# VHH binders against FYVE, RhoGEF and PH domain-containing protein tag-77 (tag-77), part 1

No score or structure here was measured in a lab: all are predicted.

Target 1, 198 residues: FYVE, RhoGEF and PH domain-containing protein tag-77 (tag-77), of Caenorhabditis elegans (x5lx76r375to572)
Amino acid sequence: KLHYAAVEFLKVQNNYVQYLKEMAVLYPEYMERFGKRVGRDLLASHNGHENVVLQIKKIMVQILPIHEMLLKEIDKVCSNWDSRYPNMSKTIGTFADFLKCCQPFLDNKADFLNKLLQLRNEDKEFDEATYMFETEVFKRGKKGAVIQQLDQVHQNFMRYKLLMLRYSEYLIDDCDEKEKAQEAIQKLENVTQAVNQK
Positions, changes and structure headers below are counted from each chain's first letter, unless a header gives other numbers; antibody chains aren't numbered by Kabat.
F is the ipSAE of ESMFold2-Fast. E and O are both the ipSAE of ESMFold2, at different seeds. Each is the mean of both directions, binder to target and target to binder. V2 is 0.75 times the mean of E and O plus 0.25 times the DockQ between their complexes.
Where letters were taken out, [cut] stands.
Atom coordinates printed by the task and the answers are left out, and those that the model quotes come from them; centres of patches stay.

## First folded at step 1 (VHH)

Design c01
Fold by ESMFold2, look of step 5:
Structure c01 (fold): chain B 198 residues (1-198), chain A 122 residues (1-122)
Amino acid sequence: as target 1 above (198 residues)
Amino acid sequence: DVQLVESGGGLVQPGGSLRLSCVASGFTFSDYAMGWVRQAPGKGLEWVSDIYSGGSTGYADSVKGRFAISRDNAKNTLYLQMNRLKPEDTAVYYCAKDYLEYGMPEWYFDLAGQGTQVTVSS
């Protein structure tokens, strides 16, 4: 029961790291290749500013290594798991302490969404390339996945909050791990409140 | 690979009851949280209920106290007992194998089935 709950963190984090790689690496790479085929630079400056895809990439490069480190730590916890001595809460709580490194993306999320939507409306080849990326590379069968990726930072915290609540539910009420779980939940709730103001 | 076959829908009068079933195959059913989502005409997907492998359950506010989710791991089957049905419950109901997020739209659902239609009308 506890072990299944701990493994859920591994599955969720692995998916999230893959989504971050899709936005930071695969999407810009696809746009470059598609652009070369059609004789366009789809990542060229727009309205006198750097292309929004490159702006997002610059921030994602800072976020991705942190989440890759968290994935490695979750994997260690699951690989050494002993249900008599559950120990996921420290790892999740420590990650929550570093959430300020993600704040520049969260502060700019609405602006990135608007700029991406504007570019897709104004540049037909950009829009077609994005659609093709969603169908050929994302392979999750969901249109609009690139735009919805911008919400993944927020949704991931909601997911971790819910996972921590369920994990904590399976712990005995009076133990050190339960106390640490409640601390991690509070840290995640604080981040959720900050994100909801944007 | 994964198959989810929903059944038990139909036409029912307001105040009536239905029991939905979802038979699962292609994965170890007992290892996964399972849930129900629905799509009313002209609306997006709405989370309805979930059940974890340990038996903990959650419900959307709109169905709490009227719907009961359960599972039978020996039969690889998920159930949704729906009581005191209202016209607002009219939707296609899907069972889902994925991690569900309470109260927030979540695009990360593994919806492998066709769904089952529930229509509440006089």
Scores: ipSAE 0.000, ipTM 0.119, lowest interface PAE 14.5, mean pLDDT 77
Fold by ESMFold2 at other seeds, look of step 5:
Structure c01 (fold): chain B 198 residues (1-198), chain A 122 residues (1-122)
Amino acid sequence: as target 1 above (198 residues)
Amino acid sequence: DVQLVESGGGLVQPGGSLRLSCVASGFTFSDYAMGWVRQAPGKGLEWVSDIYSGGSTGYADSVKGRFAISRDNAKNTLYLQMNRLKPEDTAVYYCAKDYLEYGMPEWYFDLAGQGTQVTVSS
C-alpha cells in the first residue's frame, strides 16, 4: 500500500518525461517526415514568426532535464525502498521549488494555443499531420489531443499534490515522514498558487 | 463544464452486492480514463479502481477480485460492480475523470459530483 503509493510517483513521472520528449522531439520530427512525404514544409514560419511547434519545442527542451533528474531521484527512492523507513517526501519537497521551470511555457500557453488553432484551421495538411501524430503517438483517437495536451504542464503540478496527499494517507500518524510530507504538500501548494497566478 | 453524477449506493448486508453508476457530461467521455475513489468516515480519499479508454482496468488490492469496473461509452456512463461487500467498504464513492495518464486517475475534487453513500452493516 505505502510502497504502491510511492511507486505511483515513478509511473507518473516516467509518463510525464515521455510526454515532454514527445512534444520536444517526436512531434516536430513527425511533422518534418509527414511534410516531406507530401511535398511541404509544415514547420515553415507562419505570419512572419517561427512555427508554433518549434516555439513549443524550444521551451520543452529546457524543461526536460529538470524532470529527468527528478525521475532519476524517484527511481532511486523506489529501487531502495524499505517500508519501515519511507523517504519519498524529501525528494518531492526538494524538487518542488524547481518545478517553476515551466513558467515560460505557461506564460505563453494561451498564445501557443491560439497560434496552433489558427495554423490547424488555415493549413489542412498541418491539421491532418497533427491528427495522425495524435493517433500514432498518443493512442487517443481522432480528436485534437495536442491542443488539450498543452495543459499537461500545468496539470502535472496538480498530480504531484494529489500523489503526495495519497502517499501521506498511508503514513503512520505523528512520524517524521508524515511531517515532511506535509511540508512537501505546502511547498507544492505554494508553487501551484504561483503558477496559477500567471 | 465537467459534470459527474454518481448513483446506486445504499445500505446493504455484509456479503451483498451493489452496482454504482456515474453519468458524465461536459467532455468527450470516450477519450478519457475514468475511475472510482472512496472516502470512509474520518479518513482521506482512497483510490479504488480505474478503466482506460482502451478498456484496461486497475484495482486497489483491498477490492481486487470483488469489484469490477466497466464503462458504456454510448451512454457516457461508468459503472462499479461491488460484490462480497465488507463493513470496511463503507464510504462515500466518487466518480473521477482521468486525464489520459496510464495508471492514475486525476482527482477533480471541486468538479466531482456529490458522491453516493455505500453503507455495509451487520
Scores: ipSAE 0.000, ipTM 0.110, lowest interface PAE 14.4, mean pLDDT 78

## First folded at step 4 (VHH)

Design m12
Fold by ESMFold2, look of step 7:
Structure m12 (fold): chain B 198 residues (1-198), chain A 123 residues (1-123)
Amino acid sequence: as target 1 above (198 residues)
Amino acid sequence: EVQLVESGGGLVQPGGSLRLSCAASGFTFSDYAMSWVRQAPGKGLEWVATIYSSGSYTDYVDSVKGRFTISRDNAKKSLYLQMNSLRAEDTAVYYCARGTWSEPLGDSYFDYRGQGTLVTVSS
């Protein structure tokens, strides 16, 4: 039970790192290639502002290294796992305060969402390229539209908290790891409260 | 441009073995977790196994644990599934997929999947 709960962190974090790479690298690159084929710069400035896809990319590129480091540490914990000496809580607790690195994205998410929707409505070639990206890249599994994927940053905070609560449920009472788990849960709650203030 | 090509399926007797292969191209294979999923006749997709990007961790559905071994060769951009002690219930089309699976959270994502290779286990 406890090992399976620890492994859930690895599964969730691996998927999240891939999401960040998809949005930071794959989507902008796809739009560039599609644009060249149809003779358009689909990432050109829009209404005097940098294209929203590039604005999202800039933030995702800053978030990605922190989450890659977290993935590396989670992978190490799972690879060296010994149920007699569980040790996931320190890793999650150490990174909890660093997760506020996503705040610039969260502060601008509604604006990014509206700009993406507006651009898709006003630019048929941008809309078609985004649709093709969604169908070719997201057509398998449970991926939704690009717009829906912007919520992954916020949902990831909820996932960390839920994962820590379930991991903590399988720890024996009155042990050091359970105390560290409660500390990590509190840190994640504080981050979640800050996110919900917006 | 991302391609996953499965091979190695076939007809085997119960208790037999097969080794499935998946050749990957069009992406940096070593950066991604890889999975095998299967679809039995008349059923939906079932996750079978996942191997993480470094190869440092593997995970399996309970019904195949101890019988199947997932592995990868990042230099050859290849994913493998060694299937031993095969049972009739293992009959399915097996797909190589990019991504992981998390049943309790419903947070599984496979952004690419191959054409599949048929494994038939019959006496």
Scores: ipSAE 0.006, ipTM 0.338, lowest interface PAE 10.2, mean pLDDT 81
Fold by ESMFold2 at other seeds, look of step 7:
Structure m12 (fold): chain B 198 residues (1-198), chain A 123 residues (1-123)
Amino acid sequence: as target 1 above (198 residues)
Amino acid sequence: EVQLVESGGGLVQPGGSLRLSCAASGFTFSDYAMSWVRQAPGKGLEWVATIYSSGSYTDYVDSVKGRFTISRDNAKKSLYLQMNSLRAEDTAVYYCARGTWSEPLGDSYFDYRGQGTLVTVSS
């Protein structure tokens, strides 16, 4: 049913916003607490640069409000849902336009992922603290879960594209909403291509 | 520091009712989707229900639809599960969890859960 497909946007966006909050707030805070317990500043500068966890936090703080705004709009669409007038496509299309404007800040995350991998390989206590965060916070997590989840930022747009394709399949042919769905899908493809070319 | 504390479990006869509560602290409760999950003796975790941050949408596993109602009070930072028409197969430890379940794209995702509250449905 068309409403079920629309609600899947809400489920996916809730999960992603939760992930962003985990990386922006919970991970740095956990590393501080773990460090105090073991007598080390795990967020201290590394190789003369600000610790990569703090640099990742700065990036996540930049993208989190955009995704919180999208979550609010998706929730509004689902809360006011009327199957006679389906209307998810406009919200997703507008979001895709915002992401084109935010492309430059997304580029820094790939570099910070590499720096995080290096620090985990070079600092055993940092790596152990990250592993403990993964197991305490991500109950299904394994070593590397934080790194893999961080990399999801680049994959998130394919997820919205897949959701739009499935949503569009339930729409009546030759209707305004289906035309808007195709426009949103094209915008998501364009953003994905631009991000991957960086 | 995230904390989730469940309560309200107990022994009840088939057909009976229980209301589970979960007190949340250490995070902005109103920003998160919340779920109930359960674990029957000797089994893995099963997702039961999710309520989204606004409270405007809920979702349930098929086996509890029409019998269970998830709700939240964002001002009290509390999550609830009203369980009616209980059956023996509902016997489990019930956990309050922060997170959701997404059927179309993958696995359940729960970053924090409490210690659980035991519900036993037996004559």
Scores: ipSAE 0.006, ipTM 0.378, lowest interface PAE 10.3, mean pLDDT 79

## First folded at step 5 (VHH; from m12 with L105I)

Design m14
Fold by ESMFold2 at other seeds, look of step 5:
Structure m14 (fold): chain B 198 residues (1-198), chain A 123 residues (1-123)
Amino acid sequence: as target 1 above (198 residues)
Amino acid sequence: EVQLVESGGGLVQPGGSLRLSCAASGFTFSDYAMSWVRQAPGKGLEWVATIYSSGSYTDYVDSVKGRFTISRDNAKKSLYLQMNSLRAEDTAVYYCARGTWSEPIGDSYFDYRGQGTLVTVSS
């Protein structure tokens, strides 16, 4: 049903904002607390460069407010939902252009991934702290959740397009909202193409 | 346009092996986590395995651990699933997908687009 398709935007965006907070705030804080307990600065410079966790934090702290604003707007659409006047497409279309804010992360993702994997391999205490963060804070119960967050930025572009396609399928043909849905889908495609060009 | 083309399915007896392939095009393959998902006759989609962008981390549904191996070749833009010790319960259409599964986050949405490849495990 159309309303359930609209609510999926709220669930997806809430999860993504949580991802950004976990990587931008919770993970660095956990590493600092763990480091204090073991008498080590787990976020110290590595191989002559700023620690990869702090590099990731700097970028995600800039991305997070944009996605928090989108979450607020999606929540407002869902809270005021009336199936006679569906209106999610404008909200998604308006924010599509801002999704390029992830470009600094995308440009450096391969480097971040390699540095994070190398640091976990070379620094036993960093690796143990990361594993404990994944099990205690992420509630995942296994290794690799931090690495998974690095891939979620790219996957998030795909999710918005999939959600708009599903939402559009439930709209009446030849209505204003269906036209706006197609415009939002095109904007999402244009943004992903522009990002991939750089 | 994004394309995902699966191949390698077929009929095999219990205990047998198959290797599935997926040819990807229309996107930067090396930037995405990739998954295999499957749909048994009359059932919903089930996540099977994920391999992350570098290939250094993999994750599997419990029912296939130790029997299936997911791999990727970023240069060839290809995803693979080696399936050993096949069981009747593995009978399904298998789809190559962009995306991943995370229990704590509840993200089960996958982008699959191909026709899938049918795996039938029967005596």
Scores: ipSAE 0.007, ipTM 0.340, lowest interface PAE 8.9, mean pLDDT 80
Fold by ESMFold2, look of step 7:
Structure m14 (fold): chain B 198 residues (1-198), chain A 123 residues (1-123)
Amino acid sequence: as target 1 above (198 residues)
Amino acid sequence: EVQLVESGGGLVQPGGSLRLSCAASGFTFSDYAMSWVRQAPGKGLEWVATIYSSGSYTDYVDSVKGRFTISRDNAKKSLYLQMNSLRAEDTAVYYCARGTWSEPIGDSYFDYRGQGTLVTVSS
């Protein structure tokens, strides 16, 4: 059903905004609290560079407001939903234009992964704190290790493409919303191609 | 410091009712979809119900539809689950969680930080 397909955007976006808050806010805060308990600054500079957790935080706090706004817009569409006049495609299409703002994270993802792995290998207390964070936050669900969660930014593009394709399947042919759906899908494809080219 | 504190569980006879509460703190409660999840003895975690922050959308696992009602009070930063017509199969530890279940993607994560509240349905 068309309304059910539209509501799935709300479900997916809510989870993604939660992921961004976990990585931008909860993880650094947990590392600070754990560090206080063990008498260490676990977020101190490493090898002359800002700690990787803080580098990730800086970029995630730039991404987060865009996705919070998208969540609010998706919520408005769902709250005012009328199946006679479906209207999710404009919201998704507009958002797709802004996804390029996530490029700094994607450009640095491999570096973040390497730095995080290195710090966990070299700093036993950092590693223990990260493991405890993973245990507390990932305890019962499908979330992977912190390192694996860095893929969520790219995977979210793929999720929105899949959701738009399914939503478009339920639209009648030759209507304005179907045309807007195809435009949104094309924008998502263009962003995905730009990201995959590095 | 995110906290989720569940309460309201207990022992109840089949057909009875309970109301679960969850007090939230340390985050902007109104920004999150909230869920109840449960774990029955010897079973994995099961999603029970979700309520979204705006529009008051709710969704339930089929086995509780018509019997359970999820609600929230954003001003009090509280989540509730009214459970009616309880059955032995509802026996579980119930957790208040941030997050949702996405059926089409087959992906979920729930942030449940509390000790949960035990609901036992037994005669």
Scores: ipSAE 0.012, ipTM 0.417, lowest interface PAE 8.3, mean pLDDT 81

## First folded at step 7 (VHH; from m14 with A33S S54L)

Design q01
Fold by ESMFold2 at other seeds, look of step 7:
Structure q01 (fold): chain B 198 residues (1-198), chain A 123 residues (1-123)
Amino acid sequence: as target 1 above (198 residues)
Amino acid sequence: EVQLVESGGGLVQPGGSLRLSCAASGFTFSDYSMSWVRQAPGKGLEWVATIYSLGSYTDYVDSVKGRFTISRDNAKKSLYLQMNSLRAEDTAVYYCARGTWSEPIGDSYFDYRGQGTLVTVSS
């Protein structure tokens, strides 16, 4: 059971890195291609400021390398796994403080949401392109709206604590790994308290 | 458009081997977990194996452990399944499938699959 709890970190992290790349790369690229077909720059500056889709992209591109590194380390732990010597806690604990890299996105999430809604209301071709991305290209299972997907950054951040709690439940009492698991859980709790105020 | 094209199926005797290939296009292959699933005659889909995006971690259904090996070449955008020690029970159409974000937490769903390649194991 402990091995499957460890692999759950790999599943979650693999999916989250895919999500970040889809939002940071695929959505802006789709908007550019759609814009070329209709003769418009759908990512043009708005009110003298950079388009909100590009602002989101820039922040997610900053988040992405940290999460790619974490994925690599989690993959290494799972690929070399020996349940007699469990060792996920150090990897998660080391990266816990780096997870604050999402803070600029979380600080701006409500503003990004409002700006995206405003653009969809004001620009019918932007709205159509976003709709087509949501239904034909992005394919997030339920065909959810791009705007509702902005919460994934926050929700994924909360998942690490849940995963550590589940993993810790399967560890043998009075072992070094369980002590390190509690340290990692405390680090994640401290970070989650800081970000839940947004 | 996302495309997944399987090949390498055929007729083989019990105990024999086959290597399946899947050519991927229309997406950044290296960003996704990939799986093989199969459908035996008159049965539903069965998950066979998964390989994660970095290519290091793999997982298999119990019935193929030790006999099948999933691998990927991210530079060639290709997924493979080496099938050894084949049994009659392995007869199925094999599909290449792309993983996606899932609900609930930690689960995965497949959003695309190919047309499949038939593997027949009989004497």
Scores: ipSAE 0.022, ipTM 0.489, lowest interface PAE 7.1, mean pLDDT 81
Fold by ESMFold2, look of step 9:
Structure q01 (fold): chain B 198 residues (1-198), chain A 123 residues (1-123)
Amino acid sequence: as target 1 above (198 residues)
Amino acid sequence: EVQLVESGGGLVQPGGSLRLSCAASGFTFSDYSMSWVRQAPGKGLEWVATIYSLGSYTDYVDSVKGRFTISRDNAKKSLYLQMNSLRAEDTAVYYCARGTWSEPIGDSYFDYRGQGTLVTVSS
């Protein structure tokens, strides 16, 4: 069962990297393509500032490489897995130290949410393009799915904490790997607390 | 638009081999985990195998381990299933499926699957 717990990190991280690429790359590109069809720049400045989709893109592009590196490291651990020498805890613990890179997004999340909601309400072509993106890429078929997904950055910490707790439960007591798992869990808790308090 | 097109099914005798292909278009194939699922006549869907986006880690249902090999070619946007030592119980329509995340924990949903390709194993 310890191997299955380790593989859950790979499943979650693979999906999270795809989420980051959807928001950082696919959504802006879709809006540009849709805009060309409708004869408008859907990513034009709004209220005298850069379009919120581009502001989100800039931050997500900064987060993405860190998570791509984590994906590679998790993949290596899973691909070379030997249950006699479990070794996921160091990878997650090291990564936890870097997760604070998401702070600029979290500091601005409420503003991004408000600007996205306002733009979708005031610009019907922007709203239609976003809905079509949700339908054709997410296949969720409901209005607001992109906005709801902005919370995924924060929710990612909760997923890793839960995964580390499950992984640690399958480790034998009083081994080095379990000590390292406890250290990683503490780091994830500290990051989560720092993020929530702001 | 996302499209997945399976091919390579057919009739094969027990102990034989068959290679299934899935051509993907309309999305960045290399960003997604991909799976094969199958549906035997009159039965529900059964997960068969998954390959993750980097192509290094694979996982299989126990009944096919050692006989089936999932692979992908990200440059060709293609998913494959090499099926060896086929048995009558492997008879099913095989679908390729794109993985997606839809729950707070883990992967519980495939958002797209193809039309399917029939594999029949009969003496």
Scores: ipSAE 0.018, ipTM 0.486, lowest interface PAE 7.2, mean pLDDT 81

